# VHH binders against q07589: the designs that were tried, part 21

Target 1, 356 residues: q07589
Amino acid sequence: MSRILVIGAGGVGVITALSLWLKKESDVSLVVRSDYDRVLKHGYTIESCDYGRLEGWRPHHIYSSVEDAASAADNQGYNYIVVTTKNIIDGPVNSRVSNIIRPVLEKNKELHGPQLTTHILLVQNGIDIEKEIWAEFPREQYRYTVLSGIQLIGSTKIGSGHISQVGQDHLSCGAFDPQDAAAIQAANDFVRMYSNEGQNFVEFDPRVRYSRWKKLLYNAAINTSTALVGLDVPRCLEFGVNKKSTEIEVFHPAMREIIAIAASEGIIIEEEFITMFTEITRKKVFKPSMCVDCEKGQLMELEVILGNPIRIAKRNGVATPTLSILYNLLVLVQAKLKERKGLLKFDEKTATLVDE
Below, E stands for the ipSAE of ESMFold2; O stands for the ipSAE of ESMFold2 at other seeds; V2 stands for 0.75 times the mean of E and O plus 0.25 times the DockQ between their complexes.

## First folded at step 6 (VHH)

Design d3 (framework vhh_7qbe_3; at its last look DockQ between E and O 0.01; V2 from the best seeds 0.00; counts 0 for: pae E 17.9 > 2, placed apart)
Fold by ESMFold2 at other seeds, look of step 6:
Structure d3 (fold): chain B 356 residues (1-356), chain A 118 residues (1-118)
Amino acid sequence: as target 1 above (356 residues)
Amino acid sequence: QLQLVESGGGLVQAGGSLRLSCTASGSTYAMGWFRQGPGKEREFVAVISGSGGKTYYADSVKGRFTISRDNAKNTLYLQMNSLKSEDTAVYYCAKDTYESGWYTFDYWGKGTRVTVSS
């Protein structure tokens, strides 16, 4: 029975653990940081459009930290590490994905050496998110694969131990390295273990890089713009100059720039998706995830969604006037969030940042 | 051994046409053209999918340049029409040996020089 550690107990992570638990084909552990004591005593209350209402629910195991989960591996280790945290590479060092997963990778290596391959599933937004893992964990020294999870779900934590899922669970899972047979098999196995026929949509993704660049049309143009202004998509569209300027001067130009960057990386995205992503969001009266993160005072996945593609564009000689403006303004929003969280200090006497 | 060989560059007057070729050794998937003008950084021109069915062009060349490939000959082409002085550059062929996966354009040719006279 596969041992699966889910890291991140937000709306996505808890539903991920629940879906795996309901299938009854895996041993499901969840890292629950701030809510640990509450969930230990009372379990989760979950209101799910897919899975119904559950009260007092727990996965098979819960831990207050990744270190505790690694220590409790009982000489068996974990077959899968499923990372559902936001990937904030400009955030605190302990929130970097490589640092988050290191205790488990080290424990699996100590217990099993080459006999256990650790499958790292990144259920996170953005592009080039796998490259940190490959850089930090040389494959001759660590036995692992890196899998991509593209999650389309509307699930949020609405209180301590309370999850509300109003958008259907849809997961696309594939291998970042399409030539890694072990990764391809692990992705297919995960699809099987996650699948609850009639209750969710789960599919194998044979073209992970294409799929992630395609989703960036939405994330780099719409998710970012709404976060900057604190508005849902319909308001962004209706409030524009002549009810047109947001779509014509912001969303579409930003999406065209992403298509050009992807093309410079050899990935051709059909221009019809510009219209598709605009139309699928035009009538959705809710704030996209990055906008919600800002309102909650949480750091944004800014670098993996917007910083990384802009750096690729600079290297490849692709112009990004729209994306660059969005990025530089959101860098200021991210700094404001960091200052409020105490991660960045400004000395008002000198009008300068304080050295760390 | 692992090589991309561009050819077909030369001197041409503005408004004229020129066809570049690139022969590749080894397996190929997506292939593309880049260029570097005098005193400038390398910039993207066009890309074609491994099957040859999908293409994308930089705005500066769209409608004037056509990328194509002959997979039987492992050859990439760039047909350049209505040439302008600003098209003067060294043109580089690039290839990707993976589908949509881990590697991007990591293989580059030596380039072929195109000079457009006003």
Scores: ipSAE 0.074, ipTM 0.564, lowest interface PAE 7.4, mean pLDDT 88
Fold by ESMFold2, look of step 6:
Structure d3 (fold): chain B 356 residues (1-356), chain A 118 residues (1-118)
Amino acid sequence: as target 1 above (356 residues)
Amino acid sequence: QLQLVESGGGLVQAGGSLRLSCTASGSTYAMGWFRQGPGKEREFVAVISGSGGKTYYADSVKGRFTISRDNAKNTLYLQMNSLKSEDTAVYYCAKDTYESGWYTFDYWGKGTRVTVSS
């Protein structure tokens, strides 16, 4: 049985652990922070459109930290680490993925017997999210692969130990390095282990780099814009000048810029996806995830969605007037969120930031 | 053990006032109030920083609601004035301990019901 550590006990992480647990082919561990004591004693209450209602549910193991999970694996380690946290590069240092996974990879060096390869599945938005891991953990010194998970799911923690899933689970899993046969096999194995016949949709992604750039059309143009203004997509479209300016002067130009950046990296995204992503959400009165995060007072995945593509554009000489305006305004929104959380302090007497 | 316990909800006439309390156990950082009206999504009401020095409000409640906290008692408050029928909802207390580094309001209470009659 594969030993799997899921990191992040939000709506996505808990349903990920549940799906693996239901398949009965995995030993499933979950890192639970704020809900640890309650989940230990009472388990989760889960209301899932895919899996039904569960009461008192726990995965096979729960831990209050990654360090504890790594120690508890003793001489066996983990076959998979599934990272379901938001990737907030501009957040605290311990929230960086390399720091999150380090205790497991360092513990692997201490294992006796057959060498273990740990497959790191990043279930996170954005591009270039794997690069930090490759840079921090040289493959000569660490045995691992890095896998991509694009998960489309409407799952939210709505209370202590209480998860509500109202959007069906769809996972697209593949290898970041298409030349890494071990990673490709591990991604296919994960698809099998995660697949629950007739309840979710799980597929292997043979073109991870393409898939993430394509998804960025939506995330960099629409997810960001809705977060900036606090509106669902239909309102953004209907409130525009002549009901047209939002899509013609914001969404479409931003998407064209992403297509141009991807092209400068050798990735051709078909132009018809501009209209597809605009139309698929035109009549859906709901707020995309970044908008929801902002309204909850939570930090946004701003750097992996906008910062990284803009940095690529600057290196490659691609103009990004629309993306740059969105990014700079959202940097201010992110700073406002950081101030609310006490991560930034503005001294109103001097009208300056206080370095902490 | 329950980390957050709300109290102070009840039935009140439009134009009236009500004060909600939330007693927290354990570490606290940012704390906030959220609400869910009948048939609606849970929505942000107000948040206060760990020190209590900064507050932020949803536009729909600005000028009518005041969030405050007493760190010695580990208690969060919401003073609700000039109540409207639209304020009818279950009000939830939430806290962010920041210990996990996951950037969420990780702990939530069970809620206290506020009903505003006209």
Scores: ipSAE 0.000, ipTM 0.175, lowest interface PAE 17.9, mean pLDDT 86
ESMFold2 (binder alone), look of step 6: mean pLDDT 83; pTM 0.854

Design d4 (framework vhh_7qbe_3; at its last look DockQ between E and O 0.04; V2 from the best seeds 0.00; counts 0 for: pae E 16.3 > 2, placed apart)
Fold by ESMFold2 at other seeds, look of step 6:
Structure d4 (fold): chain B 356 residues (1-356), chain A 117 residues (1-117)
Amino acid sequence: as target 1 above (356 residues)
Amino acid sequence: QLQLVESGGGLVQAGGSLRLSCTASGSTYAMGWFRQGPGKEREFVAIISGSGGKTYYADSVKGRFTISRDNAKNTLYLQMNSLKSEDTAVYYCAAPDYYEGWSFDYWGKGTRVTVSS
């Protein structure tokens, strides 16, 4: 029976743990930080369009930290680490994914050496998110695979221990390295363990890089723009000059730039997806995730969604005028959020940043 | 150790045509052409997918350049028509390393194209 540690107890992480728990094919642990005491005593209240209403729900185990979860592994360890946290590489150092997962990798290695392969599933937005893992954990010293989870779900924490899921759970799971047989098998195994027939949709993704670049059309153009202005997509479209400037001068140019960057990396994305992502969101009156994060005063996944593609574009000689404007304005929004959190200090007497 | 060798570069009058070739030492999936003009950074020109024959072009060359391949000969082509002085560049053939699956890792040494007025 696979032992699975889910890291991140937001709307995505809790539903991920619930889906695995409902299938009854895995031993499910969840790291719960700020809500730990409330969840320990009362469990979760979950309102799910897929799974119904639950009260007092807990996975098999909950822990207040990754360190505690790793210590509790005794001689067992974890087969899967499922990372559902936001990937904020410009945030605090302890929020780096490699630092978050290190206690589990070290414990697995101490317990089993090369006998246990750790499967690291990144259920996070963005491109190049796996490269930090490969750089920080040399494969001659650690036995692991890195898997990609692309999740399309509308699930939010709406209170302490209270989760609301209003969008159906769709998960695509695959290997970042399409030639790693162990990773491919682990991704297929995860699809099986996550699938609840008739309630969710789960599939193996044989082309993870293509899928992530394709999703970046939406994330780099629409998710970012709505976050910048604090509006849902229909309002962004209707408020534009002649009800057209947002799509013609912002969304579509940004998406074309992403297509060009992907092409410079050997990935062809069909231009029809530019229209597709615009039209499927045109009439949906809800705020995308980055907009919601900004409104809640939470840091955005800015670097993995915009920073990384722009750095690739620079290396490959691809022009990104639209993406660069969006990125540089959102860097200011991110700095404003960091200042509110005490992660930046501005000295108003000198008009300069104070080093921390 | 995939090797890529370009050929077909040279001096061409504006409005003229030129065909570049790139021979690969082994099988590949996607392949592409890039170029670097004088004092400029390298830029994307065109790519062709091995999996379906799909192509994509930079806006600056669309309608003038055609990418194609002959898989029996492991050869990539770039037919360049209606050449302009701004097309002057060193043209590079590139292919991804599918062991990592992430980027164009194999590059040729390039072939020079000079477009004169």
Scores: ipSAE 0.000, ipTM 0.242, lowest interface PAE 15.7, mean pLDDT 88
Fold by ESMFold2, look of step 6:
Structure d4 (fold): chain B 356 residues (1-356), chain A 117 residues (1-117)
Amino acid sequence: as target 1 above (356 residues)
Amino acid sequence: QLQLVESGGGLVQAGGSLRLSCTASGSTYAMGWFRQGPGKEREFVAIISGSGGKTYYADSVKGRFTISRDNAKNTLYLQMNSLKSEDTAVYYCAAPDYYEGWSFDYWGKGTRVTVSS
């Protein structure tokens, strides 16, 4: 039986833990922070379009920190670490994914030497999110693989210990390193362990880099633009000059720049996806995830969605005028959010930033 | 739910040609061919736009394979010329879904191509 640690107890993480728990093939642990005491005593209340209504539900184990989960693994460790947190590499250093997962990898290294392999599944947006893991944990010293989870789900925490899932779960799971047979097997095994036939959709993703670059068309152009202005997609489209300027002057140029960057990395994305991503939410009055994060005063996944592609573009000599403007304006929005959270302080007497 | 059915696989000698077909149960946007050789990962072969106006190929097949489609018949084709033993694989037809996070989520069961040396 696989021992699985799910890190992050938002709408995605809780449904992930529930899906694995329902399959009855896994020993499921969940790291719960702010809701720990409530969930420990009373469990979750879950309203799920996939799984129905549950009251008092808990996975097999609940921990208030990753450190506690690592300690509780004792002499067994975890087969999978599923990271469902937002990947905010410009946020507090302890929020970096490498720092979040480090206690588990250090414990596994201590316990098992070269024989135990831990599979790290990143259910997070963006590109090049695996590279920091590879850099921080030399494979000669740590036995792990890195897997990609691209998830489409409409699930959110609506109160302490309360989850509402109104959008059906679709997960694509694959290996970041296509030469890593162990990672490929682990991704296929996870697909099996996560699949609840007739209730969710989970598939193996054979071309992770392609899939993530393709999703960036939406994320880098639409998710970012809506976050910048605080509007849903239909409003962004209808409020444009002649009801056209948003798609012609913002969405489409940004998407073409992503296609060009991906092409400079050997990944060909069809231009038909520009129209497809523009149209899929044209009539749906809801705010994309980055817009929702910003509205809630939460930091955005800015660097993995925009920063990383722009850095690749700079290295490869690809022009990104639209993406660069979006990025630099969103850096200011992110700074505003950091200031409100006390992570950044501006001294108005000196008109300068105070590092802290 | 979209269904994809491949056909046209078989045994062919190196240097020969073969044409694969894939029928879709309904209209699609982009479609692609992937393949999985013995002991290897499934790999990208070719993708064609929904209109058929743009095509993209893996380096290993560029200049030898041609992807095309007939939208009136909901059929995707792969013309394979100058076949090499390395082209031996099960070939899969794939299509993306139409929801956010578009990826190749619809797959046929595959058709086997064996290239003898």
Scores: ipSAE 0.000, ipTM 0.128, lowest interface PAE 16.3, mean pLDDT 86
ESMFold2 (binder alone), look of step 6: mean pLDDT 86; pTM 0.882

Design d5 (framework vhh_7qbe_3; at its last look DockQ between E and O 0.79; V2 from the best seeds 0.00; counts 0 for: pae E 3.5 > 2)
Fold by ESMFold2 at other seeds, look of step 6:
Parts: C-alpha cells; sequence; structure tokens
Structure d5 (fold): chain B 356 residues (1-356), chain A 117 residues (1-117)
C-alpha cells in the first residue's frame, strides 16, 4: 500500500486526499495548517459534485506541518509527496517547493537510503516547475522522480474545515522526463490509485511538455488578465471596447505569443485552442484562481506562468509584447501584495525600497 | 551527441530561392530552423514535428518558407522562396534534447545565406 503525503489543504488538496482515500489503495496523510485543530476535532465537511456530502471526514493521518509529517513517518517514510500548494518562487523561502518537500525527502533518505524512490507529484501551474527540484536535489545524492499533475477542478475552501467542490475533477498525470521508466510507472500507479470509476476523470499524460504549454494559453492570457482587473471572464469580454477588445487585443495576442514560444521549444500547439479557451470560459461567471488569490491578498504564481515563458522567449528570439506588458504590470501587483504581507518595505521619506 | 550538418547556403538576389538541408546523425523528434542576421541575436524561424505532420512558422516567413523532412534520410529541409534582404543570416538547424531544460540543445554549425538587392 503506497504511503502518500498530500501537502496543501486547500480545495484541491483536500479533494486529492479524499479521492485517494476513497480508492482504498493507499495510506493517505494530509498536512493541514490553519485548520488543523478544527479538522482534528470535527473532521472535514465536504460537499462534492463527484462524491456527495461527507461530514466528519479525515484522511488516515493529519499533521499540522510538513516537519511533523516527516518526523511521524513511523520509520516507513512516504512513497509519494503530492504538492498542491501554489508555486511562488519569488515569495518567501518557506514557500519554495524545494524547502517544503526537503524534510520528507531527507527523512526518506535517512530511513531507506537508495532503496526507496520518492515520487514527487507537482500539482501546480506553470512551466519549468521541475527545474528547481532537479537543481536543489542532485540525483547522485537523492533517489526520486518528478511527476506532473495538471488538474482541472472547481474546488474551494469555503470555511474552516469546509470544502465545496462544484466542478468535476479532471487530472492528467505524467512524467516530466518521459525517458524515466520509474517515473512513467509511478505516474501510471498514481492514476490507478486516484481513479474512482464513474466519479472522477483521471488519465496518464504521455506528453507532459505539450499539455503544460497548452494549458499556459489559458493561464498566461486569461488568468493573468482577470487578476489585473479583478473581474470574471464574461465581464472582461463584455466590458471591452465594442465588446471585442479584450479577446482581440489581449487574450488572443497573448495566446499567440505562447504558441510561438512553445514552437521555439519544439512543441507545436494548434491555433484552434485560442478560440477554444476563449469560448469555453465566455459564459462561465466565475473568477479564475489567480484573480481570486489576488483579491484574497495572496501571492500569485507569476514567475512560473509568465516569467519563465518570457525568459525562454528572450533566449529563442521570440517577441512577446503582450506577455511582457502583462508580466510587468503583475510584478507591480505582486510587489503590492508583498508589501501588505510585510515581505517588502518602501521608505516614503527616501522614495526607495528598504534593502532587506 | 547528436550531430547536425547544414548545407545549401549561398548568395542569391532578392526574389530568388534557396533550399537548405540539414542531415542528422540519428533519429530526432521535432526539428527547427533558427537564423542569426548581422549584428542581431539568433531568432526562431520554423519547426516541424517528428512525424512531419505539423509545422509552425514565424509570421515574417509564412507563405515564403516551407519546412519539411525525410525521416528515412534523417534530413530536414527549408525551402526559401521570395527571399528578401532581411533574410540574410546564418541559418542553423536545431533539434531538442529530451533531457533537463527541454529546449533546442543540439545545433549545427550553420550555413550562410546572403540576399543581395
Amino acid sequence: as target 1 above (356 residues)
Amino acid sequence: QLQLVESGGGLVQAGGSLRLSCTASGSTYAMGWFRQGPGKEREFVAVISGSGGKTYYVDSVKGRFTISRDNAKNTLYLQMNSLKSEDTAVYYCAAPDYSEGWSFDYWGKGTRVTVSS
């Protein structure tokens, strides 16, 4: 029975833990920070379009921190680490994925040496998210794989210990290195352990690079634009000049730039997806995740969604006028969010940033 | 490890045509063409899928350039028609590496194309 640690107890993480728990093929642990005491005493209340209503639900194990989960591995460690937190590489050092997972990876190594391969599943947005893991954990010192999880789900925490899932869970899971047989096997095993026939949709993704670049059309054009203005997609479209300018002058050009960048990396994305992503969201009155995060005063996944593609574009000689404007404006929004959280300080007497 | 060798460059008058070739030392996935003009940074031109079924071109060459491949010969082609002086550059054949970084990591030495008016 695989021992799985899910890190992040937002709407995505809790449903991830529930899906694994319901399959009854894994030992499921969840790190629950702010809601720990409530969930320990009362369990979760979950209203799920996939699984119905659950009350008083807990996974097999609950921990208040990753450090506690690692210490309590009961000398067995974890086969999988599933990261559902936001990937904010320009944020606090404790928000870096490498720092989040390090206690578990070190404990697995201490307990099992090279005998246990740790499977790290990144259920996070963006491009090049695996590179930090490879750089921080040299493969001569650590035995692990890095897996990609692309999740489309409408699940949110609506109160302490209370999860509402209104959108069916679709998960695509694959190996970042498609030549790594252990990673491919681990991804397929995760698909099996996560699949609840007739209730969710989960599949193995043989083309992780393609899938992440394709999803970036939505994230780099729509998720970012809505975050800038604090509007749902239908409002962004209807409020545009002549009800046209948002899609014609912002969404579509940004998506075309992503397609060009992907092509410069050898990945050809069909232009029909520009229209598809616009149309499937045109009538859905909801705010995308980056917009919601910004309104809650939370940092955005800015670098993995916009920063990394722009760096690739510069290296490959691909023009990004639309993405660059979006990025530079969102850098200011991110700085404003950091200032409100005390991560950045501006000295109004000198009109300069305080050096920290 | 993979070796890429370009050929077919030369001097041509504006409006003329050239066909570039690139032979690979082994099987490849997607392949692409890049170019670097005098005093400019290297820029992407076109890419073709491993099977040859999908292509992408930058706007500046659409309708004038055609990328193709012959997988039996491990050879990539770039047919360049209606050449302009702006097309003057060293043209590089590139292939991706499936290793870390997932970018065009194998490069040829380039072939020079000069378009005179």
Scores: ipSAE 0.431, ipTM 0.807, lowest interface PAE 3.4, mean pLDDT 90
Fold by ESMFold2, look of step 6:
Structure d5 (fold): chain B 356 residues (1-356), chain A 117 residues (1-117)
Amino acid sequence: as target 1 above (356 residues)
Amino acid sequence: QLQLVESGGGLVQAGGSLRLSCTASGSTYAMGWFRQGPGKEREFVAVISGSGGKTYYVDSVKGRFTISRDNAKNTLYLQMNSLKSEDTAVYYCAAPDYSEGWSFDYWGKGTRVTVSS
């Protein structure tokens, strides 16, 4: 039975743990930070379009920290680490994915050396997210694979220990390194362990890099724009000049820039996806995830969605006028959020940022 | 350790044509052309998939340039038609190290193209 640690107890992480738990093929642990005491005492209340209503539900194990989960693994360790947290690389150092997962990797190495390979599944947005893991954990010292999870799901935490899933779960799981046979096998095994026939949709993704660049069309153009203005997609489209300027002068140009950047990295994305991503939420009155994060006062995944592609574009000589404007305005929004959280301090007497 | 060698650069009048070649020392995945004009940073031009079935061109060359490859010869081509003075640059062939990364990691030394009025 595979031992799986899910890190992040938001809407995505809890449904991920539930889906694995329902399949009855894995031992499921979940790291629950702020809601730990509530979930320990009462369990989760879950309202799921896939699984119905559950009350008092817990996975096999819950922990208040990754450190506690690592210690509790004792002599067995974890086969999978599933990271469902937001990837905020411009945030606090303790929020870096490498720092979050390090206690588990160190414990597995201490207990098993080369006997246990740890499969790290990143269910996070953006591109270049695997590079931090490869840089921080040299493969001569650690036994692991890095897997990609692209999840399309409408699931949110609506209260302490309360999850609402209104959008059906679709997970695409694959290996970041398409030549790593162990990673390919681990991804296929995860698809099997996650699949609840007739209730969710999960598939192996043979082209992870392509899939992530393709999803970035939506994330870099639409998710960002809605976050900047605080509007759902239909309002962004209807409020444009002549009901057209948003898609013609913001969404489409931003998406064309992403296609050019991906091409400069050897990934060719079909232009038909510009229309597809513009149309799939035209009539759906809901706010995309980055817009919701901003409204809740939470930091955005700004660097992995916009910063990383722009840095690639600069390196490769690809023009990004639309993405650059979006990015620089959202940097100001992110700084405002950081200031409210006490992560930045502005000295109003000198009109300067306090660099500490 | 993959080696890329460009050839075919030269002086050509505006409106003319030129064909660049790049021979790789082994099999490659996608391949691309970049260029660096006088006083400018290196910029992306075009890419072709490993099989040769898909291509992408920046807008400034679309319809004028054609990227192609002959996998039996490990050779990448760039057919440049209707050349403009703005196309004057050193042209570089690039290939990724897919197993070690996901960006273009191998580069040729370049071949100079000068388009005169």
Scores: ipSAE 0.432, ipTM 0.811, lowest interface PAE 3.5, mean pLDDT 90
ESMFold2 (binder alone), look of step 6: mean pLDDT 85; pTM 0.872

Design d6 (framework vhh_gefurulimab; at its last look DockQ between E and O 0.84; V2 from the best seeds 0.00; counts 0 for: pae E 5.9 > 2)
Fold by ESMFold2, look of step 6:
Structure d6 (fold): chain B 356 residues (1-356), chain A 120 residues (1-120)
Amino acid sequence: as target 1 above (356 residues)
Amino acid sequence: EVQLVESGGGLVKPGGSLRLSCAASGFTFSSYAAAWFRQAPGKEREFVSVISSGGKTYYADSVKGRFTISRDNAKNSLYLQMNSLRAEDTAVYYCAAPDYSEGWYSFDYWGQGTLVTVSS
C-alpha cells in the first residue's frame, strides 16, 4: 500500500485524507496543527455532500507536525506527500513548501536512496508553484516527482475538528513534467487511489500547465478583484456601472492579459473561457477563497496568482495594465495583513518601514 | 545542439509585406510550440506570436490581423507573414523554442535575429 502524508488540515486537506481513506488502497497520514488534541480525542465531524455525515473520524494516522510524521515513518518513509496548504511565498520562511516537505524528503533519502521516489502532489493555486521544489531539491540528491492537483471542491473548516463540504469533490491530477514517465504513472496511481465510484470525480490531467493557466483566468481576475473589494461575484457584477463595467472593464481585460501571458509562454488558452468563467460565477452568492482569506486576516496567495504571471509578462514584453493595478493594490492589502500579524513594522515617527 | 536560424528580413516601405523564415534543428520541432519575438531599437524584447505543435495560433494585439504565423513540420520551419507593415514594426525579429530537457514550458532557445526595417 502506498504511504501518503497529507499536509494541511483545512477543508481541502481533510476531505483529501477522507477520500483516500475510504478507498482503502493507501495508508493515510494527516498533519493536524491547531486541532491536533481535539482530533486525537474526538476525531473529525464531517458533513459532506459526497461522503455523508461522519462523526469521530480519523485517518489511519495523525501527527502534530511534519517533523513528527517523518520520525514516525523512520524505517518506511512516504510514497506521496500531498500539500494542501496555501502557497504564500512572501510569507514566513517556515511556511515555504520546500521547508515544509524537507523533513520527509531527507528521511526518505536516508532510508531508501534511489529505491523510493517521493511523489509531491501540490494541491495549491497558482502558476510556477513547482519551480521552488525543483530549485531546492537537485535531482542528483533527491528522488522525487512533482504532481499538480487542481481541486474544485467546496470544503471549509467551520470549527475545531469540523468540516463542511457543500461542493462536489472534483480533482484533476497530473504531472508538471509531461515527459516524466514516473510522474505520469504516479499521477494515474493517485487518481485510482482517490476515486470513490459514484461519490467523487477524479481524472488524470495530461496538460497540467494548460489547466493551471486556464484556471488562472478565474483566479487572477475574479478571485483577486473580490478580495480587493470584499464582495461576492454577483454583487461585483450588479454593482458595476450599468451592471456591466465590472465584467467589461475589469474581469475581461484581466483575463485577456492572462491569455496573452500564457501565449508568450507557448500555452494557448481559448478566448471563450473568458465568458465561461464569468457566467459560471454570475449567480454564485458566496465569496471566493482569496476574498475569504483576506476577511479572516490571513495572508493571500498573491504572488503565485498575480506576481508570477506579471513577472513572466515583464520578461516577455506583454502589457498588463489591468493586472498591474490589481497586483499593486493587493500588495498594499497584503502589507496591511502582514503589519497586523507583526511580520512588517512601520515606524510612525519617521513614516518609514523598519528594516528587518 | 539546438539551432534556430532566421531569414527574410530587409527594408520595406510602410504598407508593404515581408515573410520571415526560421530553420530549426537539434530537437523534435514538430512536438513543441514555436514563437516569434521582436526587439525594436532602444526597447525591450516583446512577444509577437506563437504557434502550438497542433497548429493553434495566438497574436499580440499590436500585430493581430496583419501578421500570420505558420509552421511546416516536415521542413522544421517556422514562418511569419507580415502584411500592412508600419514604422513601429521596425525591429530585430527572433525565432524562439522551448527547452524541453528541463520539463519546463519556456522559450530558452533563441536565434540570432533578422532585421526588419520599415521606412519611407
Scores: ipSAE 0.396, ipTM 0.784, lowest interface PAE 3.7, mean pLDDT 89
Fold by ESMFold2 at other seeds, look of step 7:
Structure d6 (fold): chain B 356 residues (1-356), chain A 120 residues (1-120)
Amino acid sequence: as target 1 above (356 residues)
Amino acid sequence: EVQLVESGGGLVKPGGSLRLSCAASGFTFSSYAAAWFRQAPGKEREFVSVISSGGKTYYADSVKGRFTISRDNAKNSLYLQMNSLRAEDTAVYYCAAPDYSEGWYSFDYWGQGTLVTVSS
């Protein structure tokens, strides 16, 4: 039976753990930080469009930290590490994915040496998110695969130990390395273990890079724009000049730039997806996840959604006038959020940043 | 040993045409996307066009409608037909292919380039 550690207990992580738990094919552990005491004593309250209402629910194991989960593995280890945290590479060093997963990778290595392959599933937005893991964990010393989880879900924490899922869970899971047979098998196995027929939608993704670049049309153009202005998509569209300028001058140009960048990396995305992503939430009065994160005072996944594509564009000689404006304005929003969190200090007497 | 060798560059007048070729060896060319990049003197290298293993194509806006990328998998060759050439098309043109062996997705194999000069 596969032992699965889910890291991150937001709306996505809790539903991930629930979906795995309901299938009864895996031993499910969840790292629950801020809500640990509440969940330990009373379990979760979950109101899910996929699974209905659950009260007092817990996965097989809960831990207050990744370090505690790794220590509790004793001589069993974990077959899968499922990372559902936001990927904030410009945040604190302890929030980098490599640092988050390191205790588990070191424990698995200690317990099994070369015999246990650890499957690291990144259920996170953005592109090039796997490269940090390959750089930080030499394959001569660690036995692992890196898997991609592209998730479309409307799930959020609405209170301590209280999860509301209003959008159905659609998960696409595949291998970042399309030639890694072990990763491909592990991704297919995860699809089986996650799938609850009639309740969620789960599929194997044979073209992870294509899928991530395609989703980036929405994330780099719409998720970012809504976060910048604090509006849902319908308001962004209706408030534009002549009710057209947002899509004509912001959404569509940004999406065309993403298509160009993807092409410069060998990934050809059909232009029909520009209209598809523009229309998919035109009438849905909900704020996308980056907008919600910003309103909650939480750091945004800015670098993996905009920074990384722009760096690729610069390397490949692809013009990104729209994405660059969005990125540079959101860098200011991110700095404002960091200052409020104490991660950035501005000396008002010198009008300069403090290196502390 | 992977090798990409460009040819077909030269001097051409504005409005003229050239056809670039890239001979690939040392790998299964038909399984990979292949691309053209170019670098003008004093400028950064820039993307020109890509063709997938299955023949789907994409062009940078600066060349769309004037350049045509194609491939001949039986000959392990990549081509760029350049029509209606302009002075700003003057550059060294590079053939590129990806390396998937370590899970990296960037174009890692590059030719030495072929010079195209568009001048009156």
Scores: ipSAE 0.461, ipTM 0.818, lowest interface PAE 3.0, mean pLDDT 90
ESMFold2 (binder alone), look of step 6: mean pLDDT 82; pTM 0.835
ESMFold2 at other seeds, look of step 6: ipSAE 0.327; ipTM 0.740
ESMFold2, look of step 7: ipSAE 0.191; ipTM 0.666
ESMFold2 (binder alone), look of step 7: mean pLDDT 84; pTM 0.853

